# VH-VL binders against q89xp2: the designs that were tried, part 30

Target 1, 226 residues: q89xp2
Amino acid sequence: MTSPCKHGDRPPGRHDLVFVSPAGWRAMLDARDDLAADSLLARWPKMRWPTIRRRALPHEATGVALGLPLPPSAGKKRVALLVEIDHVASVARPPSLQQARAYAPRNWWPTLDRLDGLALRHSVDARVYGSLAWQSLTGLDYVTGRSDLDVLFEFRSETDIDRFVADVAAIETSAPMRLDGELMSADGAAVNWREVHGGASELLVKSIERVVLLDRHQFISGATGS

## First folded at step 6 (VH-VL)

Design y05 (framework fv_polzastobart)
Fold by ESMFold2-Fast, scan of step 6:
Structure y05 (fold): chain C 226 residues (1-226), chain A 123 residues (1-123), chain B 107 residues (1-107)
Amino acid sequence: as target 1 above (226 residues)
Amino acid sequence: QITLKESGPTLVKPTQTLTLTCTFSGFSLSTSGMGVSWIRQPPGKALEWLASIDWDDDKYNNPSLKSRLTVTKDTSKNQVVLTMTNMDPVDTATYYCARDYDEDYYYYGMDVWGQGTLVTVSS
Amino acid sequence: DIQMTQSPSSLSTSVGDRVTITCRASQGISSWLAWYQQKPGKAPKLLIYAASSLQSGVASRFSGSGSGTDFTFTISSLQPEDVATYFCQQANSFPYTFGQGTKLEIK
């Protein structure tokens, strides 16, 4: 279950859900005619749907940079938001595999079940993000026939990363969809699992602060930069 | 280092089909968020986005030209191909391919462009 | 389609001057905007992405600001090599659209 936390109890990380207060939504919509004109955005605060944390632009340093995707029926439109820290009501982790399962196409269920079992065996906390996550959070149609299953794998120091990604690749072999996703260290640095499995010597590592190219061994050992 | 280069015919007759190939190096279209866009610019005019293809093989075509445009990729050759049917003199332009990076609610722009190839449509 | 309108269409100014170019979107695009520099006979070069982020390797005299529908691109102190046409581009929705361009000349 995603567990909401009050502002200040837990800093939001990659893919974490950020809930904006009613006052924050009102301030944002009053200041931006473009947001107020969008009928689905007008529904967002009324339904108490979340946003997610994104990297802040230089001019956004004093606020909290957030975003949300509109469903495919509204176009491939992504909405960037900026709120004051006091307008962050709570933060929650992305949906677990089991929470999202009920909203997934039935033919995805075996893959979700296999991934859940795999995560337990490897001391990995597995969550969904992307289309399936937003569909499970809003009840709106985000998942299409072309959608990937996007999984966030937060590994621990005990995790055998090479073995884990090999097992993920094995599960994908029988999956009805492309299995995309990120391996995330405890400090919030993430890399695409497929790049790790593919044997790339350098990895594109993403964090809430930046995107940087790191040596594979540096990422696995928890070091950033050189 | 990242590079892209356009190739194809420089002269096309009206009603013919134009096929342009973008050959790139230094990145993979298998990487999440990566894409390649095709853009054209008639002499002395503004830039016009034509089509994009991304890491997920999702294809986006400019609606004003959609019935004429096809974009495909060959990941083994690091190539993206644009096909445009029924060429007309008004389609005379410099055609560019560019890397298009869009990830995590963050648009990084078209950060690396090919040199461009001038395609003239005349009889 | 989202229409991007730039102002002015052209301007002439002196080395060392502050240059300001504006871009207006026909509907809200949040911060999904990039600015490009194009010199005669050359491909465009990305200067600014996400409305205000400076591209790596680009001189700090270039900056961008704005959100929603109104955007500004600034050169704090014009240099001779800055003579070019500048374009804004929105990426909020497909099709991507560009402004008509602003041609910058030195007097």
Scores: ipSAE 0.073, ipTM 0.642, lowest interface PAE 5.1, mean pLDDT 87

Design y06 (framework fv_polzastobart)
Fold by ESMFold2-Fast, scan of step 6:
Structure y06 (fold): chain C 226 residues (1-226), chain A 123 residues (1-123), chain B 107 residues (1-107)
Amino acid sequence: as target 1 above (226 residues)
Amino acid sequence: QITLKESGPTLVKPTQTLTLTCTFSGFSLSTSGMGVSWIRQPPGKALEWLASIDWDDDKYNNPSLKSRLTVTKDTSKNQVVLTMTNMDPVDTATYYCARGYSEDYYYYGMDVWGQGTLVTVSS
Amino acid sequence: DIQMTQSPSSLSTSVGDRVTITCRASQGISSWLAWYQQKPGKAPKLLIYAASSLQSGVASRFSGSGSGTDFTFTISSLQPEDVATYFCQQANSFPYTFGQGTKLEIK
């Protein structure tokens, strides 16, 4: 028994939502007594909540490495999971700013609206990840008074990156929370926007494959498809 | 290039408060997954984790030290500060700060450490 | 607190020998374990993270294995520069805890 693949499907990237089939959840929970004993994890498949893709460790090479964060009330633990590729039922992009807005503290709304408008002006696809994303996906309390707003900014070749991050910094100045986030190229390589804005000569670049330090100019040039 | 360096007094009297500063460069504590930990090592003994502070401003203190510890950060100065109250001769140790990194559900370890600073508590 | 039991506490062997150090956690820590090398008067150096992943720039003779509670660190062929104390460290829960260390020396 194999799961069908669909034309145009891309493999899950950073922060993409991965939905595990009921059979995949059964296999994972049956194999891991520690996961089955966790009341929140035991309910994950019943609620149809997603996971996200993570980099595979060497011993995980034959499967799809996944993860999910537990809420602060459960100790903010990050749970590593492994499934067979045919147990991946579907993949979705992280929630949009508009989808997440309904689950955000009301005082975050102006910032979310400003970021949505900024992204549109710069040809950037803006999505949420982290605490707000998981709160919007599960209805559980992930967002606290200390939480950052975590935004994934997927830029295009026409994006003026330096101006974009300057505008993000300006929005943060008036925000009621710290605005964290990643600039992501079309190939899935991501870097913290603040490192780019701060003028760091080397950037910590994250991808599904690895984490590396790259020269700033190399990243920006490669990421814009020049 | 990433560096961390500890600074503060090298000699403290019993009952006094120790304040140590970790000054870092080449990374930002605003980067998701980044944190700075304080670790100490008494002469000839094992490493002991004291406290950490993360990009999300979450603070963690070793409970065995009964709230003698406070850790804070100043992102504008690239500094993390540890305070430890009621110093005792048994607190004599080399104190390190180190960058800790966690990303995508696995721990990358503490990959860059300061040189350490020896703090002697003498009566 | 999670106790990390490291063995042996000291080991003396010859250049070219295979060295094995073990670390046992008092409760399951998945792969949230790192191994460090510390030379006299120096800060620890990360060698292995996530139980089995080699840190960039670290010689391939170093390796780690294990998950859950039982972990192993191996040097496949000991070199003179490997004389140091080695520590395991768990990061599954706070407080982070270290093993007592293994002092490796050449006879």
Scores: ipSAE 0.050, ipTM 0.579, lowest interface PAE 4.7, mean pLDDT 86

Design y07 (framework fv_polzastobart)
Fold by ESMFold2-Fast, scan of step 6:
Structure y07 (fold): chain C 226 residues (1-226), chain A 123 residues (1-123), chain B 107 residues (1-107)
Amino acid sequence: as target 1 above (226 residues)
Amino acid sequence: QITLKESGPTLVKPTQTLTLTCTFSGFSLSTSGMGVSWIRQPPGKALEWLASIDWDDDKYNNPSLKSRLTVTKDTSKNQVVLTMTNMDPVDTATYYCARGYDEDYYYWGMDVWGQGTLVTVSS
Amino acid sequence: DIQMTQSPSSLSTSVGDRVTITCRASQGISSWLAWYQQKPGKAPKLLIYAASSLQSGVASRFSGSGSGTDFTFTISSLQPEDVATYFCQQANSFPYTFGQGTKLEIK
């Protein structure tokens, strides 16, 4: 179960789930003929399915930049949305590994269980995003035979990051799928775990504000996003 | 600095198979959101997207070229390979590989391109 | 496939002029549109992504606007080095498709 919070209590972070009010959906669909013509998008507010926070482009400064992916059967299309803050009804964290497990292929279960145990051992909060997350949230078929398992690893200051990513790499060697994922610091800055494991001196760091190349030590120490 | 470079034959006979290799540096196709696309441009004509391969090995081919296209990657060598079967004189074009970046529900464009390689199809 | 149509196909104008090129998609593409500049004998260069965002290192005289099906690319004050062919590209769905190009020349 994701832990929803009220709009205004905390701004949504990277991969956080954002629920748009019925009024917000009406405003978006009325303004956009391309969205209103899509039958699956017309169902989105009726099913109370979430959107996700994305980084705002410069022209989007007036509102909250959101998105949602359509399933592969609908062309794997990504839909970019913009709403005013008053139309954000609630915010929730991405599904936990345990919540998503029931929607995953059975042969993924050992990997999910190993990751859950690893995250607990390293004081990491592990959440799913991407195909498995959306499948668990909507019940629609997002996961295919070629899908990655996408995991968000929010680490704390106590986390031994080098040891953690080495352990993630070890789990991947026996996994039936590619294990993709991001290491996220408390301030919301994220890097692909594989870049950290590779020993790169500079990392591509993603946040809700920007994408920048940062020194590895700056990211690990939490002096990121500046 | 990020660079991409196309390599392969510059002359192909009709009915033969073309194999082009894109070698890149400064990024990895193991990085989430990264992809490499193949685009061609016949002399004096518009750009035509041929195929893309993503960080997760998802492959996308232009359906107008039917089953003629295959795209593969070798992440350890920083290479992406395009194979195109049954070449015809109308396939004469400059072939480019380019890096695409798809992040936060936005397509960030093809921000870095190779110099291109002219492939002439003639008997 | 999504068809991209540019207007005009070519134009000739003077240094310092405001240049406007339009691109129309045959179906809605949200903001999934990029603009490229291509000089003779060179690879295309990304100028604008996500319909209106200026690529890093690109001169501020270039701008983009629009969403859905109708998009505009503008050069606020034409410079001699801007002589090139300009292409729009949609990335809303595969196959990605390009406009036919707009050739820009100085009188």
Scores: ipSAE 0.066, ipTM 0.627, lowest interface PAE 5.7, mean pLDDT 86

Design y08 (framework fv_polzastobart)
Fold by ESMFold2-Fast, scan of step 6:
Structure y08 (fold): chain C 226 residues (1-226), chain A 123 residues (1-123), chain B 107 residues (1-107)
Amino acid sequence: as target 1 above (226 residues)
Amino acid sequence: QITLKESGPTLVKPTQTLTLTCTFSGFSLSTSGMGVSWIRQPPGKALEWLASIDWKDDKYNNPSLKSRLTVTKDTSKNQVVLTMTNMDPVDTATYYCARGYDEDYYYYGMDVWGQGTLVTVSS
Amino acid sequence: DIQMTQSPSSLSTSVGDRVTITCRASQGISSWLAWYQQKPGKAPKLLIYAASSLQSGVASRFSGSGSGTDFTFTISSLQPEDVATYFCQQANSFPYTFGQGTKLEIK
């Protein structure tokens, strides 16, 4: 296959934003009558809104598996897409806490500020995904009174993971919303922070290629370097 | 390895409240993406989804029965409980609990089911 | 609610035959569809998820296809143990809904 990315672009990882070329959108709409009939989907290529990378099913292995969520007003459904690698125009990281803050309900601001400070103290790169991310990217109403705040915490080898998740749990106790999120190692393996904090003997570790169960010690030691 | 089992009364009188417990092993409802659904099937009829609860404690109830349904979980006991009020003879059915797994943009179905428990609503 | 309509309601055919069951959704559901097999007195068993993906441990003679509103379930060569009722189910939106079922019997 041809090189998938422009020089300097990052390969798409878990939760990364993937921008599809106009030719890629045309190919998808030509192949899918259900997408072509959806007036909201027609706005995606016109507004140049992103998709995200999802894990490919076996029959999708030769393409790039992508997805996008429709807002609650449109039934809160998730649209699965498949494109050729040549139709990936660019890739970007999920929005930072700072970028998403302006689109969040005001009562979420103290929690976002506390998380940003916590991330800095622990050498963690914190990004948003889920409802708040999509609201900040599109301007559409994704966040509701029932929405979680979804945060991706990419940690470094210096990060004390046990202390970090304990501090995340402490922040959640005063938060006006449920705080969901993933701890992600530099190689892209992710686990829900609550599973780590809760003392589960096995962790569900997710990557762009697969989902596996690993024991807690094995994940922590492998991800941070014992 | 993964098992679910329904328990509760097999005979209920009209107007009474039904409480069913789903006890499971081999997975945790604290694990991201995991959920448990309740489904029923009247004798000789189609399956009807009743309610679901997931790892985030998000609860979903069938709107046609919403005022009658409550679903809760106890993660420490590996149990999910369904409560249905004001039982009627038409609610006679086999009641199942089943595990679901959600990931990304695909529906992975309800992959493991309990054996089912027949609940008869007597006149 | 999204209505799921299966065709046919019942089918009787011979061992070795190719069996096709269809499922139609009243509105678009993308690939948010599963197929289940239910034998008399037993709980349903998941065969196909995400419209076309075969569940682990399920025989390769079973397959699914389709997207949007029209879906097909196929048994490439019917075996005696395949006698059962088959159900489709959508998970595009709540409430989740099932088709009415297709009862498959051997002549």
Scores: ipSAE 0.450, ipTM 0.769, lowest interface PAE 2.9, mean pLDDT 88

Design y09 (framework fv_polzastobart)
Fold by ESMFold2-Fast, scan of step 6:
Structure y09 (fold): chain C 226 residues (1-226), chain A 123 residues (1-123), chain B 107 residues (1-107)
Amino acid sequence: as target 1 above (226 residues)
Amino acid sequence: QITLKESGPTLVKPTQTLTLTCTFSGFSLSTSGMGVSWIRQPPGKALEWLASIDWDDDKYNNPSLKSRLTVTKDTSKNQVVLTMTNMDPVDTATYYCARGYDEDYYYYGMDVWGQGTLVTVSS
Amino acid sequence: DIQMTQSPSSLSTSVGDRVTITCRASQGISSWLAWYQQKPGKAPKLLIYAASSLQSGVASRFSGSGSGTDFTFTISSLQPEDVATYFCQQANSYPYTFGQGTKLEIK
């Protein structure tokens, strides 16, 4: 347990949406000529669009590490940002499947609906990230004909992970897009669902603190509380 | 354990096409953020990035060599293939494949490299 | 294309010395920079990613700093096994580009 968690406060988690105050944006743009020169970044605070929480580098430990992706039309550039905690105005969870649905191509709707039903049956909280999430948050064109649907599946101890990923794979067989995404345990550790379904003996586990390779059974047993 | 290994011809004649295969283990190119890059190094010279392919099947080629380069992946075989047309003596170099990845808006570098394969272009 | 310029091109120093290598980008690259070590006849080895983060398993005497256009790589106390060529590499945009390399030798 880190010092913030010991005091009962919670920092934003991985994939959480972070809204930066106007003062925070001014501080970032003043410090970074590359950001100030970008016309879309200049528009970001004016439109009140979010950033996303990312893993902090060691030199960033005193601040809140954030990021945002620019749309494909602007080069699909990933922008890493750092703000003081006082410049975090609010935080929110990633968009739900239902919230993102209205911004998705209509031919994606059956897949989104099937995933929503699947998540409910397996006690999984399903949210979107990636292209569809940013399109739903900004109204900008992030989704292309080649885009994946990226889903964050936060599972519970009672979730049968092997059954769940098999069902996700079944839904993908009739989907008009590649279905990508992460399985996330309650403690925030995440792995790609396809890697789990594929039977990989080692999984790339991602968290706010680090990226590590773990044996499949180590991740599964930790996630299920065995 | 993560490994990558290059394979292909060690001698190529001018105007021929070079095909190199990178066979990897210990990770999947279906994992978000994962990619494989091809890099070359002429004897005694700097490293030059050639091409990359990532989890989304997005392909990136060095603009100076764009028309000559094709990169493909076969996720079921854990292979990435580089094809380079119209080889010339100046293309003599050690060719490497390497796993590169980024996640959460950070570039984690090319953290695991193959041993490299020396390709000599001469008549 | 982003050009990466390293300084010095070569240096020779003694075991135990502090070694500093610099890398300059022709335009801002934030922290999208990695440092590699390459020993003769071997593939490059990642030492530092994201400008300042030490790769797992790499000795703590290696460090990186900087952001934007100016970057520094440091070996706090040179060891005999550190004799190698060191390269910086930017990943802010495609094409990825490397510095020309710094050859490090012991007197």
Scores: ipSAE 0.115, ipTM 0.624, lowest interface PAE 4.8, mean pLDDT 86

Design y10 (framework fv_livmoniplimab)
Fold by ESMFold2-Fast, scan of step 6:
Structure y10 (fold): chain C 226 residues (1-226), chain A 122 residues (1-122), chain B 107 residues (1-107)
Amino acid sequence: as target 1 above (226 residues)
Amino acid sequence: QVQLVQPGAEVRKPGASVKVSCKASGYTFTSYYIDWVRQAPGQGLEWMGRINPSGGSTKYAQKFQGRVTMTADTSTSTVYVELSSLRSEDTAVYYCARGYDEDYYYYGMDVWGQGTLVTVSS
Amino acid sequence: DIQMTQSPSSLSASVGDRVTITCQASQGISSWLAWYQQKPGQAPKILIYAASSLQSGVPSRFSGSGSGTSFTLTISSLEPEDAATYYCQQANSFPYTFGQGTKVEIK
């Protein structure tokens, strides 16, 4: 088994949270003087904050490619990390809309509630990623007046995708922020929901393994990885 | 075949405006950014800004803010850069390039137009 | 703005030589860096993305390394067709910025 998972854990997918062991953090910080010099990043293991799985570059194939964003006050840097598989302590799904709600600006609450209800009606599992997710996970100030709300919509076979994205677009018209996000198939392949709503015949499909252009019908019908 | 096509040359007088086109073909126009990069004779490359053809959002370098405008026409798969209040130091080759990045890595500008030589002279 | 400084500004080398070009960022940019090759009269061509990933179709003699503030482009065995100006470019923050370029001439 070459999958980056532990016994009983699900393999980390796109936007999944990956918790690195204390030994893994020590190894990473010892190898990277630039990271060790960053006082906020040096505290990441102490606070037990997660990273996320990113797609590995060719030279990173033997390890687990991870990343984390620093908050805007620290320059809003995206930090790429690499750990060996034995240093992955646990994996979790990104926060649900309900979990993130308490950390969101009050004026976002009606939109979050509408999205939660919409997801339930369409058999979609809706989770947050991006600024709101990191704010909810760390308590640090990631969300600004210019922030998008980033939502991961994992659809099921019974989901009417065209109707769903039309309903997302309708919710956005009254939202105090831009609704960004991805539609994800059961096999972990994702596309931006706005691209689907725009009627594009070809979609930029992102997965842990690659980024490819696929025909719209191929993406929707190929949700099982066929 | 993925391709970006630009006109070869434009000539303008100081104080005028120039609008340079970049026509995309061979890929989904709205799935990639278009970056604009210029190069004055004998000089290096200078990034001017980028546009997302999906929705038309733009990012401009501060040096050009207030006199640059980037637009996209999805019906013709064409991006434009317009530069106003032209001066002789704006004489340069103007390139459009297809850009892409994700949260944790930059894929660079992988397809470039042939460039448009904009000459500003009296 | 992030300043990108390349070294050397120019070099002359023989076919078969190992050539190294360095690029230094004025602040940390992680791996948000690409390398381009530009031949006279032509548009730039991407060689390396994400600091160290070889672009499809680019000869394997080209490689990139580094992270943070210090980056290197290496040509393991120089060929006549490699005479060009090479540029690094950061994408860590807007505005994106290029190094001043390194001109590689063949003896």
Scores: ipSAE 0.120, ipTM 0.649, lowest interface PAE 5.0, mean pLDDT 87

Design y11 (framework fv_livmoniplimab)
Fold by ESMFold2-Fast, scan of step 6:
Structure y11 (fold): chain C 226 residues (1-226), chain A 122 residues (1-122), chain B 107 residues (1-107)
Amino acid sequence: as target 1 above (226 residues)
Amino acid sequence: QVQLVQPGAEVRKPGASVKVSCKASGGTFSSYAIDWVRQAPGQGLEWMGRIIPILGIAKYAQKFQGRVTMTADTSTSTVYVELSSLRSEDTAVYYCARGYDEDYYYYGMDVWGQGTLVTVSS
Amino acid sequence: DIQMTQSPSSLSASVGDRVTITCQASQGISSWLAWYQQKPGQAPKILIYAASSLQSGVPSRFSGSGSGTSFTLTISSLEPEDAATYYCQQANSFPYTFGQGTKVEIK
């Protein structure tokens, strides 16, 4: 959609989509015989499908660390990729709930609609990641009868976090699937929403740079580590 | 849609540094790259490097490696190029431009700033 | 680095003439090429992207063709406002490189 963003441009965060240039794909496949031999991976550049941002390992600091999940039919393998910055064509946020809806099982639609309305009321930007996101991006079969619905909730200073996660939990009680997902602060730090709802005093906070334990109050107040 | 706004001119002495800004207004900024291109008086276009604001990662032409730094402040939709150890040969108009490639196509640099004339003189 | 060589370096033509500018890459760049127009004192303006796609808002008298190493920009019927320097630019690999430019003058 072309609607104006409420936030200014945010730092790159978890689950952001990275489109690799054709030259970048050629370089990666030429350097890695194992990747070139994978028939599904050979289709990735031709279909213009994205990869995801992942946290770089220490030895990967000079490049852009990317991940690519294969569908269940290909063993659900997660492929780790590393590209040079000149091979990044564009970056996008994960699909919105509205964008992913058409690719979801029909019995998930009421849950998606309820989450979309909830996010709007709480000034939360809700995006889909995981199986449903990849199914919507590729048209491949990622979603199974056992799949979770994975949602990224980026909250704002106006958001009442405790009320928001209580409402998410209420939606889950009537959902046909497990509702998994992360709360993300504006600086890109994320925590599983269930940990916040469960009243944990320390949260496992994840960012593109590191994983740390933080006080619940530190995370909610936005002092999650710069 | 998007416009790129640059200051008109900068004057520096040899050996100094200059930092040129490029502010995007209206339209999409984050998912595009910002290219920096310079043009010395009466000469052609020379690509200096590129930054992808959402990633905060930059790539520089080898000629400028070690003297150039590109940064982005996505909260203000502003990109900067800083060039150090200035010489008289660095006198040029410095343009920022929005670059994009997707779907196995290069869409070119479709939006350009008006340019900043950097003069390096004693 | 990929070298981009334009021909001719300059030309003078009459209004209504067909003008052809060529651009040669030192190695294969597929269709990763754009053409720009620059008038004195102004920033460059994109005319053609992906070697042959006309940019929205650019007059249809402009067209691009070619792939690999040889590319052409054509102005089917030259207008007075077309007096400018034209540049090709490759994006197949970094560093991006421009041709040296072709100056088009109206006689």
Scores: ipSAE 0.000, ipTM 0.415, lowest interface PAE 18.5, mean pLDDT 84

Design y12 (framework fv_livmoniplimab)
Fold by ESMFold2-Fast, scan of step 6:
Structure y12 (fold): chain C 226 residues (1-226), chain A 122 residues (1-122), chain B 107 residues (1-107)
Amino acid sequence: as target 1 above (226 residues)
Amino acid sequence: QVQLVQPGAEVRKPGASVKVSCKASGGTFSSYAIDWVRQAPGQGLEWMGRIIPIFGTAKYAQKFQGRVTMTADTSTSTVYVELSSLRSEDTAVYYCARGYDEDWYYYGMDVWGQGTLVTVSS
Amino acid sequence: DIQMTQSPSSLSASVGDRVTITCQASQGISSWLAWYQQKPGQAPKILIYAASSLQSGVPSRFSGSGSGTSFTLTISSLEPEDAATYYCQQANSFPYTFGQGTKVEIK
């Protein structure tokens, strides 16, 4: 499992894992007959599996907006949840590449190893989200023959981003899967790595709180407002 | 604010192909999906498919599989839909629209072209 | 394919009336639903996304509700400019599908 942080150490960010307390699970299941009737959702708190932070809709502003991606066998449904802040027990970062490796298809291993080595050389913290992350967190079958590998690349000020994304693209050319993912600045702002590699002058930058168009130079130089 | 620009009309004979363009101006479209939706005269809206320009990959409604191709040229900010083996029932206004999805939400199609009227007649 | 069924197919109402349009999905779509307004000769305009969120710039008299298989678009006090055809659209799975439309006419 990814090492959890105490709730309140920092606000949950994009792709962060949120662990809901037993009292929070009871409150959600008591309030929602549809969730209580779902056998997989009933199992979730017993297994101590996380949820994921999502951006709150306007009507959800007073709570903590969370999500649960169900595996393909359960209809590949995304379950939206809302909890009181008191019911957030802890927050953790997404699994590292090394943690997720053991749960990945074996033919993905060379790509994961290449990405891990690349991240280390470029002072990037690489983590997984999406299907592989949830498979590694739950042991349930999320990864299919059509799944992308979703990687979160948190870069530092010393990272040569243009070289890094060029190297990511080179790794993808021999990968058995599509390599999706985001470059994330220290303040939590993220952009799809392929937009940066493609030379777009404006980037669609996403955070837990907002989505904005940002000049490429502003994003790459770390001038994101944190 | 992005604008989507389409030609006003196209006329084709049955059995021909038509390629409709959708040019984005005033902002990036590569991170968004471009959806194609058609509407026959006096009828409702029908989704044909979408393309995500940044990936160059398209998803089509099964009804159009084998007859439809969607492509993107990111250097000119233009998306195309090509429909082959045209029949009279393909007469419709063809709209391109910018679709936006987040991990947990569908934000809908928020920017629409004005539509291209494709008429298939002899 | 997920079938979207709207009711009514058409309605006539007076300015100031409360108008309700319903949309039924043939299977569960959670909140992956949007509502659009289309006036004659124009492209559709989005009103509501994520089943209940009002699009920026859309008048507050429009609201959406529902989840799962049953959804409602409400116009709390009909204005003359609201004469249009309204469509629901699901985005839970491909292919995306629209309801058949509800035509709203002013008496």
Scores: ipSAE 0.369, ipTM 0.756, lowest interface PAE 3.1, mean pLDDT 87

